# VHH binders against WD repeat-containing protein DWA2 (DWA2), part 2

Target 1, 350 residues: WD repeat-containing protein DWA2 (DWA2), of Arabidopsis thaliana (Mouse-ear cress) (q6npn9)
Amino acid sequence: MQGGSSGIGYGLKYQARCISDVKADRDHTSFLTGTLSLKEENEVHLLRLSSGGSELLCEGLFSHPNEIWDLASSPFDQRIFSTVFSTGDSYGAAIWQIPEPYGQSNSSTLECVASLDAHVGKINCVLWCPSGNSDKLISMDEQNLVFWSLDSSKKSAEVLSKESAGMRHSLSGGAWNPHDVNSVAATSESSIQFWDLRTMKKNNSIERAHVRNVDYNLKREHILVSADDESGIHLWDLRKTKFPVQELPGHTHWTWAVRCNPEYEELILSVGTDSAVNLWFASASSEHKTSESPVEASRQRVNPLLNSYTDYEDSVYGLAWSSREPWIFASLSYDGRVVIESVKPFLPRR

## First folded at step 4 (VHH)

Design P17 (from A11 with S102T L105F; framework vhh_7pa5_2)
Fold by ESMFold2-Fast, scan of step 4:
Structure P17 (fold): chain B 350 residues (1-350), chain A 118 residues (1-118)
Amino acid sequence: as target 1 above (350 residues)
Amino acid sequence: QVQLVESGGGMVQPGGSLRLSCAASGFTFSSYAMSWVRRAPGKGPEWVSTISGSGGSTSYADSVKGRFTISRDNAKNTLYLQMNSLKPEDTALYYCAKEGYTYGFDYWGQGTQVTVSS
């Protein structure tokens, strides 16, 4: 291993696996990260990038009762976030509120807004409705999707619908469609399933083995990106799902996660078991230059891999683009190291 | 309390065979994919092989495909790696790894040393 890094570092005292950008923070590039400690009390850190981009500062440190396996910030309230956690013998999920004033309170106590008590098995994720002002949530365990309405004033969450996927193979995660609030993608060992939230029924699927992660392109409404254990990264046009529109050579190992950039539709981050974070350029549309020879055309093709970040001492589990400064991303390795990187040199249309 | 304990490592000559075992406890073994990951001296971790919770699907790194076989016994909560035609470059500390909650690996064992030398 080498100690040289181009990024800005922040060390958590404990192991960690999840990080989320604070999308609702319009004033600062901020991240929330939670610890996974079996021996010590667990914590949630509110991290803020300084205005000059030279430091990552802890502007809030909060006690959390259990080890945190997933964390997602509310897209429309900077004080609200969800955690998925283990109690040792079971799993739970809850919605939490940062004490007032946001980023300035000296209180370490999180307010529990709601407990999501509808799951018996392993809970994979809590998805926030991306549509702008919705109180709706989806939570998923290995077999069930649960559709929720959150009332933060009454500190309660109501189950609107609960449906079993009815599959032998476990659900592993999913993503809420940012272009269609009635559609959620769920991943399994054998397929990517598309669910209609108005009926709570699966209305379509893509047969694909060992999908670990999916993400929607935030600019192109029909483009979904998937990551799997065998053949890397696939871009899907949801209007024609028999074949992917593009394949990116993934990691030589498992590709665990993919994250589409919120502003630059061509930019994708991926992370694999090789402890590398890869930055990719993938265009869902390209102009074909038909007047050039095949040899000249091949010389003008861009290598889809723009950069590889490899300065990690432990496995990378967490990845988050900043929604405020979309040329910034945070990565989190299992040893609790957070690194902020800039992709400005690789932006299209600089 | 998740616990993974590897065994079966040792010293072997090139072309030899070893069978690694991993005893798992503290979770529902059959519900999680399991992997073998290795770390050679001075190098980062290299994924070797994965098996699904049911055992119905397996995958291998190109460097070991055709030589190594991953398997599991869900009744005994045990993961195995049969290693044949061992090469000096297979020398590493081998870790049993549990599928991560969302993705990746969330627990690694203590490791078992495999040394292939002439």
Scores: ipSAE 0.000, ipTM 0.268, lowest interface PAE 15.0, mean pLDDT 81

Design P2 (from A11 with L105M Y107V; framework vhh_7pa5_2)
Fold by ESMFold2-Fast, scan of step 4:
Structure P2 (fold): chain B 350 residues (1-350), chain A 118 residues (1-118)
Amino acid sequence: as target 1 above (350 residues)
Amino acid sequence: QVQLVESGGGMVQPGGSLRLSCAASGFTFSSYAMSWVRRAPGKGPEWVSTISGSGGSTSYADSVKGRFTISRDNAKNTLYLQMNSLKPEDTALYYCAKEGYSYGMDVWGQGTQVTVSS
């Protein structure tokens, strides 16, 4: 079941670790990726899959002043995205706008819409509100969550609230709940924390060591997927968090990232420090089965691993499903290689 | 600004032991997981071991499990790799790496050479 990469390649000139699908581009399968070269000028590439699906083309190349550690595209405006960056001795985050015309620029200067100047120390991510009010953002550093209102016409962002997650267990990332705009998950060394944005307080948590990444299922409300360095990949029903509803074995080494498919609720991508990208089928039966069943039938167990992509020369950090063509994903290895893969042969209609 | 300085490498006979050290500066050491990565002749970079920021969790590549032990001293901002029962196949340049950076080809330290030969 282990397959090599059969996909389409694109090479960035510099090292890179972040890639995001352009969800607001409903006409094309597009991705944004940013470089993290400490010795060179950094770049943001707008990549578009050709109409024939045979080529990944650079439709925009933009100068970025600092190395980019994280990047997220706006879900409502294809020209707007956030970066988390380091200047070597400080950290920052900002909201950028691609110059007009979108998808035509060869080399252009990005317009800074807003600087997110509420953080000292390492910033981990910027999260966009996935539904409802498009002007809301969350940013996370190692100790704080900051809730923002973005006003693009005034080119400013206002802090609505700033709260500490505690000084001992550093935040490492998070995800905004697509089924509840008032809920955000934040990961730490000891737990997954659930924050209520109306009160800016932790409502609930799952005690889990060394969680590296989380993602919400877009089709099944209450389902969250986590990745950690002790036990691999877990599916959680947020209504019953005592035990995970399903465990996936993960990678040979710890798992770096997980991504739920936006259309096919059973499909999950993961990437580990072993540089493998794994495609999983997880049919978590939380509605019709209890975790407290006396004996789970181990007989005729379906193998959840559908395929393993291992044709990478360097560590894979970036991973993104296409929202427009959800059978397509992009992976990014540290050496700047982007690979586009189709999972059509593995779709769950089998 | 982040600096990682590896030391403790050298030449050793098969079956011998070495302890590698990595002195870290420029960041809050206890807040980040740390890894050892090696580059063997003819192979390319290979992940060896990771330890959590608190030191409460460790993981190892199958090729070194049971022989190598990763540890850290957060008061001294130092990472260690105790290598026992060394084999010729362990010959490599060993790098320490901070969480989220330098797990592959590029590393934030100069590395320390380990040579296992008879």
Scores: ipSAE 0.000, ipTM 0.220, lowest interface PAE 16.1, mean pLDDT 80

Design P21 (from A11 with E99Y; framework vhh_7pa5_2)
Fold by ESMFold2-Fast, scan of step 4:
Structure P21 (fold): chain B 350 residues (1-350), chain A 118 residues (1-118)
Amino acid sequence: as target 1 above (350 residues)
Amino acid sequence: QVQLVESGGGMVQPGGSLRLSCAASGFTFSSYAMSWVRRAPGKGPEWVSTISGSGGSTSYADSVKGRFTISRDNAKNTLYLQMNSLKPEDTALYYCAKYGYSYGLDYWGQGTQVTVSS
């Protein structure tokens, strides 16, 4: 084991699975996390890294009526976020607003901006349009994609379209393309599907079994990273989808989440079933990849693993890079422990 | 025991055609994606084309799209590359390559020389 972690900790009172960077908070490195309590009322915590970087502080604690299975912050409003939740018998999704003033440290009531009532069965995620001031959302259950228009002032969301991915390909998640507002990726049992939101049709797919998670490279256009139960982590050039341009070797094939760094295109975080958080270095920026052999791509770095973070007492499910300070990430273990780590020593040389 | 043997190279004039073959042995041919990779004199390797194990899916480098066709005969354990409208810049040593578990190419043959000159 190389490079144990001893980052800044914060303990939630209850189990938790999800954490999101507050993307629209440009003044502070902030995170939102939500609880999975079966017996107690559930909570959303607004966590802020102190100005000295030595403490993670709770600047808001809000009641949430149900167990929170997924959470995503709005990229254009620091007060707005979505949750995917369980009522015990079914799943729901809603858009919430933090009361003014933003950053209160005491328990406050969340305002429900909109309920996303278009799904039957398990809802997997809510994706925010990454274009900034967009009113568009995508929600996914195991079969359907639903395209929404959100009106925060009227506290309503309208279904623009709903389309089935087909019964044989159970959807598990997805990502909105930050370089093409009309494109979303959806993961299924046998493929990664690329959907055109103007037509609500698949325009391409990558055949790959048991894909757990995907994320787009924010800096490098056309690069997608996938995690699956076979072969680990793959980097794809979306212009040449028949084979990956790079593989990141892992000690376990059970990689279930990947997160591309928002500023450093080479840096990727992953979590496996062993609950190690791995920091990887992957070259994906070469514009001359058209003429490169897969052998060159796969041999770019013989040891792509920069560090492994293993100081967790329970399974790690939550991962988020800070958009404001992109050398910082938060991890969340199931027992409710949030840990902030710095990757400054591993940043690419400039 | 994995062996890949390329053949079918030669000299041809610009605009001409050649068909390359690769005889594979020592592994279950139909279970692996196969590629053609070329190396021009004094240059690094360039990926040309890939075909899936079943033959149902193919991809090509932009420089050869519309001119080259990759195919396979799984009953004969043979990979093919049909090259049409050949250009001087297609001059290279052409290698048959097998994909490994990591999607990296793990076995290259000895190569077959293609020379396009007037």
Scores: ipSAE 0.000, ipTM 0.116, lowest interface PAE 19.1, mean pLDDT 80

Design P22 (from A11 with E99W; framework vhh_7pa5_2)
Fold by ESMFold2-Fast, scan of step 4:
Structure P22 (fold): chain B 350 residues (1-350), chain A 118 residues (1-118)
Amino acid sequence: as target 1 above (350 residues)
Amino acid sequence: QVQLVESGGGMVQPGGSLRLSCAASGFTFSSYAMSWVRRAPGKGPEWVSTISGSGGSTSYADSVKGRFTISRDNAKNTLYLQMNSLKPEDTALYYCAKWGYSYGLDYWGQGTQVTVSS
């Protein structure tokens, strides 16, 4: 196993914890990241990988009024993104638009498209509908899911539904199902909950303590990956949730985030509080067949770790695959260091 | 179609040795993992050892590790179990078994009797 990183670096001026690939950018591998500064004015950086892949360039720098705790790019419009932010005494969320022309390097003011004003507690995330032809959003605080319709032309967002998960401080995050636009997964201290957006009711749950993060496999309709404090990383077949189909031995301490690759169904990234980023090959998420015994297959999957990246001076909180160049990922450590890595040497046989 | 025929069992004193053989036919032998499983009088089946199709990996039950060695000859379609330092508790009917893809062990032989007594 190789440790360390030889990737491309970019330093933010301030601490940061969130990074998102710009999924709607069809021309470039691009990322958005936001700062977490004690000063009132914070920054959003639009970072673009050069055509030769040798440099990460700041192609936009924008002022943001408050500390940014979460950020997600629109899958349909490269200029649109959401932030979750702290106002000091409370949390807010809003939808922002990058000024034209997109990708020009200038100090500019973001345009507020809509404020998401339905929350009274800590907001954890804003999720964008992954299918085409939808401006629908989910926002989650520690108790509530709120379903939104965004009208960018009127610069407004309408609440379609708001439902409680039952108890305060129960929700911690979630993921929108890329294969079923009417389904979202929500994580809590005791379970992974599956919600039907047509009824705004919980349809199913998986009982798991201290789940930190979930992500859907973009190629396999029924595969979900979860990370928790007690037992590491698990792959679930949502058709049979009694037991996970595969367990990956996680980090030395709990796993903070997991990210399924958008093109290579076997590849998963994870990041833990041990400051390591791990690249995994998870055979249970693929169409792999074996003529060898189940005993041999299980032994070969006991440690599917392909590589470990450990060259970080602070905790890693941000992690994103490039949707355009899926052999590329970005990691972000709390000190504001962004690192771009290529996993080409580890790609599955096609 | 699939046939597994065990041989090499017998009576031996404690501390002695025996080598079991299993002749396989009716399938591509080198493509499947093979196991030895034993059944003592009045007890259920107990897994003893497994070897991969290539022979590159082996595993053993804790009760036999260090004393038994599993091997195979893919050119002869034959599985072996070398049993050293035999103990009375090793007394059992020993079965050769083939692994399937979906159901664990899918074919078993008739077994060969091993009796360890003074």
Scores: ipSAE 0.000, ipTM 0.094, lowest interface PAE 20.9, mean pLDDT 80

Design P3 (from A11 with Y101W; framework vhh_7pa5_2)
Fold by ESMFold2-Fast, scan of step 4:
Structure P3 (fold): chain B 350 residues (1-350), chain A 118 residues (1-118)
Amino acid sequence: as target 1 above (350 residues)
Amino acid sequence: QVQLVESGGGMVQPGGSLRLSCAASGFTFSSYAMSWVRRAPGKGPEWVSTISGSGGSTSYADSVKGRFTISRDNAKNTLYLQMNSLKPEDTALYYCAKEGWSYGLDYWGQGTQVTVSS
């Protein structure tokens, strides 16, 4: 529990790095998280916020044989999710299905829907197509971007295309554009690359060293947020990429992850090396502020940091907004501690 | 294949100093942030310090701020941690860690033991 807040806690038995909201669960505010255990069998936990909002309950606990390094829920099916995992010697990725009935089964057995067997290097992420009609996936290792079609009825995934970013193993992650299903952003050691999935070619890039994470604004189709080692968080208008439209203060620690809020276009969560979770008001993401043209001193007078959550006993690696109740987020520290926080006091447009 | 090999640990009296080194191979060292993480007996891992790929930016845990200094030599693919004014509470296995993912630490070395006792 948080000493300065009423955050709701849940403790995993093992260390963990990844958490995802269950995007397709419209009935409950739910999260999936996976463990990192070298000596024990690993677990995936299905966590649900109680109807009173006072307790985080484990409604499913599933066996997973490998360490889980990344996890993403399907936007279309609450039972389906991907993991990126380590076998000790290598990395793998697969699509899994939760047993029926969802959140009510006594079964601990996940069904493997598909194995994503196109990678020989370290896999960084699996991205789900944000379109409701799509069975498409992207997976990225440090060198390759692979475009997949998933057929859950045949329990298979087909490689539609595979392309190399070059020999330097430069890819570190990415995000699928929610406003253009043919576009993905990929981060590298020297740039943010924009890939066209119809041609599997880079069609543009933003030169920026050591970008660790990117996320698209779900409401503003031209706004991308990036996090990097040197200067924190930048907001980009993809129509004019020479300079960012907003830089969040450089007095913050390095930022490892950024998450745009799914409903409130101004709200961004970040996590840094000091394991502080920061809630930001990014005025350049809002319709009101992005319509203001000239750079003015008045833009700099507003402190964009709304709140900082600092009461963690270990490094925070996982961060997820709830899609169902977008004033709620989950954070995950390496010791396996999940904390649920409400940002209701900070919501724009009262 | 990524390899991280820590060295420089040992026994020291309270108030003493030690310098840890981490030799890195299997990746472009200057392109990645590097961190030191420690694990005290019976406790979980605690992040200690991070340095950017260029060496231009550093950050420290509050428990070590003002006492520890992180640095790197990109020409030698080596990460360092200078530890001053050591306390019994600093007793731990110290790990070198590579950051490759946006969500934190990617690869860890085997660790080097630091013991602070009288």
Scores: ipSAE 0.000, ipTM 0.229, lowest interface PAE 16.3, mean pLDDT 81

Design P4 (from A11 with Y103W; framework vhh_7pa5_2)
Fold by ESMFold2-Fast, scan of step 4:
Structure P4 (fold): chain B 350 residues (1-350), chain A 118 residues (1-118)
Amino acid sequence: as target 1 above (350 residues)
Amino acid sequence: QVQLVESGGGMVQPGGSLRLSCAASGFTFSSYAMSWVRRAPGKGPEWVSTISGSGGSTSYADSVKGRFTISRDNAKNTLYLQMNSLKPEDTALYYCAKEGYSWGLDYWGQGTQVTVSS
């Protein structure tokens, strides 16, 4: 195969599926990624983009006891992150702490802050409270949503509530609403469910088959983006959910994941079954209030696909925007290769 | 432990047909989407087709659309790929793959070889 990504590469020694930007690192563009090794000890890598942006540096390499299937950094503490892992027979989840000093320690030992021991069966994700309260988190298995209080100083996590989504709702993932800390979205085979964390009740839902992933727009309070296996990517206005506000052009491939940009409300990344990473421009606010004829409006509409990144040797499963430098994203292919790309040429003008 | 075992590959002339099977165990088969992925000599993996857990939704790569049909039998925990009008460029190792954690593909089988040659 060829190969020839325009970005900066970093190779892990083992297969990997998950990558998260270190949201709480305000000094550097940093990422955490974890390995999925069936035969050897697993690792968590702390990757930092160099000054000037020319290379990825490993600033920490930590031992992890199990295969890592999901990883999320704390939004308020750069040393704290969660993993969802497989023991071979079952799944578990735990909260870990990077040794002091962050990004400068020679220790390879992660400190276990808390084990999240409330699930039976497959755990899909751990979601961190995005604003206001850093001690709250949600974990989801295929049937249950569990609300936690984390005390990192006492190294413990307490179950505040555990609720079932019902036997016909195989949960696949979710997202915490960054504009309403009492709201979380959960995806299932038949719907996107919206849960109120004050009551632990489902408030409303969007009936949509086979939703794979959802993400909230960080700038627009009521906009949610969904990916499904039937018609790709949809933008939803949560105030009026009968129809999506926008559908991104039809795909011949299922869309597995979507990631809204943290600063540029119009920019969305997606990854499909063919492992192409697509950069999209989608904005309801850029609609012209013009007297253009419907025919002229249709002819003048630009393709919302800005670019496709296809130079991967293996399937892409990991995808993360940098919160510090929002024109940068990381992608991770199953062979353990991390690629950093800049979308500066495609930034919207304000 | 997840186990995927492919079978049904072989040598066939251009224009011929083959039916691939994948026997699945170690998970609730009907709860997960399943895919066929192929790897041609000297190339990386190419996605071929996906079917939802219920079988209600299917998707195909443009290169195989109209020629290949994906199906599943949830009572038998088996995935199928019916390949018609085979072309030399369909020559590849074909892998059965299970839907990933929240998204993507979790596990790939060992593969079954398909060779289309005159």
Scores: ipSAE 0.000, ipTM 0.287, lowest interface PAE 14.7, mean pLDDT 81

Design P7 (from A11 with S102D; framework vhh_7pa5_2)
Fold by ESMFold2-Fast, scan of step 4:
Structure P7 (fold): chain B 350 residues (1-350), chain A 118 residues (1-118)
Amino acid sequence: as target 1 above (350 residues)
Amino acid sequence: QVQLVESGGGMVQPGGSLRLSCAASGFTFSSYAMSWVRRAPGKGPEWVSTISGSGGSTSYADSVKGRFTISRDNAKNTLYLQMNSLKPEDTALYYCAKEGYDYGLDYWGQGTQVTVSS
């Protein structure tokens, strides 16, 4: 039966943990993924979904000098991406460029555009400015938030500001607000912190222990989703942060990552310690909900779990929605297996 | 340098018990979540259990829930897995793993073999 299969697979040769949607590729549904190999040279794979949507093809294979722990494609240039990597005893971060022509090059050599040399400790992430300004970056280590200007033509990155969150505020990651380019969320052991990039100071926080990951709703200006290891997934209205507007089940399982859908504001992907990838419908994030009355709408119980994907032989660390085809996501398990899934049967009404 | 050393594996009959230990060094043990992961012959690694840095939060794979208990002694830098009511399908090499970058798993030990057979 056509359309009854468990998805489209691609196997990397080595272990891997990071995958990114190539958002700037407007002609193809494409992903970049990087390897974690201790004994071999590491690789970056450019994966492209075929025009018929039936297979995932490697259209570029590039050498990378170190183990890749995080990878993010530039939202404005399909050839540019960042990696966070381990040298064995320390962490580094750099900006790389795919050789021309994109997706057709016979060169396996990545060009290093810039090294992000401002961190002494463990680097957690590199965030790209989502606003259409491709020259701004944020990088975070466990104590510091660093604001960068990237000049890809001069092949350099300049530190615009570097601020410490303090020794008791161990940073673990964050997300750049797609609706306010002057705002970044940073997670710590005790809170979600909101930083104003104009002043490089915290302007607000949500007290929440053990937050693992956050992501912004791309359609709803004030909705943030958080994942933690004690009670699962929470939706927050940033205008009223004393209590979450919605909680999704998961209190017995740690949730390591959440990803809001770029087009369907109700759809969220999560991954937990059991390696299940869950697809959720979060009605509290929807401004387009049609109800018979506001009171009845507020009392409606919807099972928020739409589907659970459990056919993995290894831990899932990588999750990415396609921006080009937002009913598609890629998942990556640690053994290097990439799986493309369609959520078309679960799409909310438009 | 991060170092993880597992011990306590062995051969046991179905219904038996084993206690695994993991000695950790090279990092502030109490600041990081720790996990047990197992690899059965011919299979990829399967997550078994995780415990928070403080020990206040634990989670388990459905296949081991109610039979296995994860614990830690932060004063001794040691992680434990108490395995009760062992089944043949629990036969695997068991790894200790440290929480790492992006709250995934960073470092894995060499493993300790558990064999459950008649």
Scores: ipSAE 0.000, ipTM 0.215, lowest interface PAE 17.5, mean pLDDT 81

Design P8 (from A11 with S102G; framework vhh_7pa5_2)
Fold by ESMFold2-Fast, scan of step 4:
Structure P8 (fold): chain B 350 residues (1-350), chain A 118 residues (1-118)
Amino acid sequence: as target 1 above (350 residues)
Amino acid sequence: QVQLVESGGGMVQPGGSLRLSCAASGFTFSSYAMSWVRRAPGKGPEWVSTISGSGGSTSYADSVKGRFTISRDNAKNTLYLQMNSLKPEDTALYYCAKEGYGYGLDYWGQGTQVTVSS
């Protein structure tokens, strides 16, 4: 395609799995990525899209003591991020701070703000409160949710509450509800569980096996997207959870991750096992579904797949939309290749 | 450190069978789901099959369902893939993969080559 798929590349020297946009960076489209090196030489890279958007520059390179399995930026401080990392036969998590000045320091040393030391099992997820004004965190292992208060000035994190999901529930991840700061979704082997952070109790669930990833729609209240290996991608209206509102037709059952666009409610990215990144258009809602008119039905897109990005040599694990420029996403393949793409040709009309 | 060593590949005629093995070390094998992933020439990795840590649950890609059987021996830290009724389309480098964090599967070995030709 002319103009719309000119990928901008950046190569890490080591294998990598995780990339996050720097949500609090208001001046630049920036990403943080962490390595998964078996050489005991792990790094966090601060990547910045150049003025004019022609190249991706490394504006910071920081030493990290362990293999990095997940990374999430703070929504309120561009210098603060979390990592989930290997400790040998288990996983730990910590909160880190980039040296000052942000994006200009020659220091390779990260400051440890806090270690999240309330888990015995494999930590799989650290979620930041999406309100931008909260110091609250959730961490999950396979059985427990832990609710934290972060005090970055005191370099400490305090456990506010810890609750077990039960031994029969192997938690695999989750997402914090951007429309309700008291609600978190957690995925398990048999269901998507909705937890109330005021009580630390499960309020509701969707019975769905082997869900690996969920994401909330930032614009449409009550819409959650799930990915699993059995049926691909499902859009759920949380007010009516008996059946999904929409199923994205899979050319394959090999969907591993989904990411809702932060500005364009219809746009979803997914990754499949064939190393394809798919861009989908999902306009269906419970409101549109109530239309029984054949004319209304004929106005719907027959094939919701807008584009497929297939120029990868290895498994794609990392996906991040830019919060600053929401027509841009970054993808990361296991060989350490970061690619920036623009979806401008596919933006919905406004 | 995690090590996965695949073996059992080779050349076979269409309709033939092969059994792949994966020797795992560096982690508590029975605590993790294991998968087979394949990479055909010029293509990215394709998920083939997954088995739960206990062996009680299995799943398969539609392209191999009814032809392939995944199994494991937790006492030997070994994963297996029994491949029957092989087709030319099954020609690929096969990797065993450990359950990954959130995003999918990790594979660490060089893979074992399966070639289906007459």
Scores: ipSAE 0.000, ipTM 0.280, lowest interface PAE 15.6, mean pLDDT 81

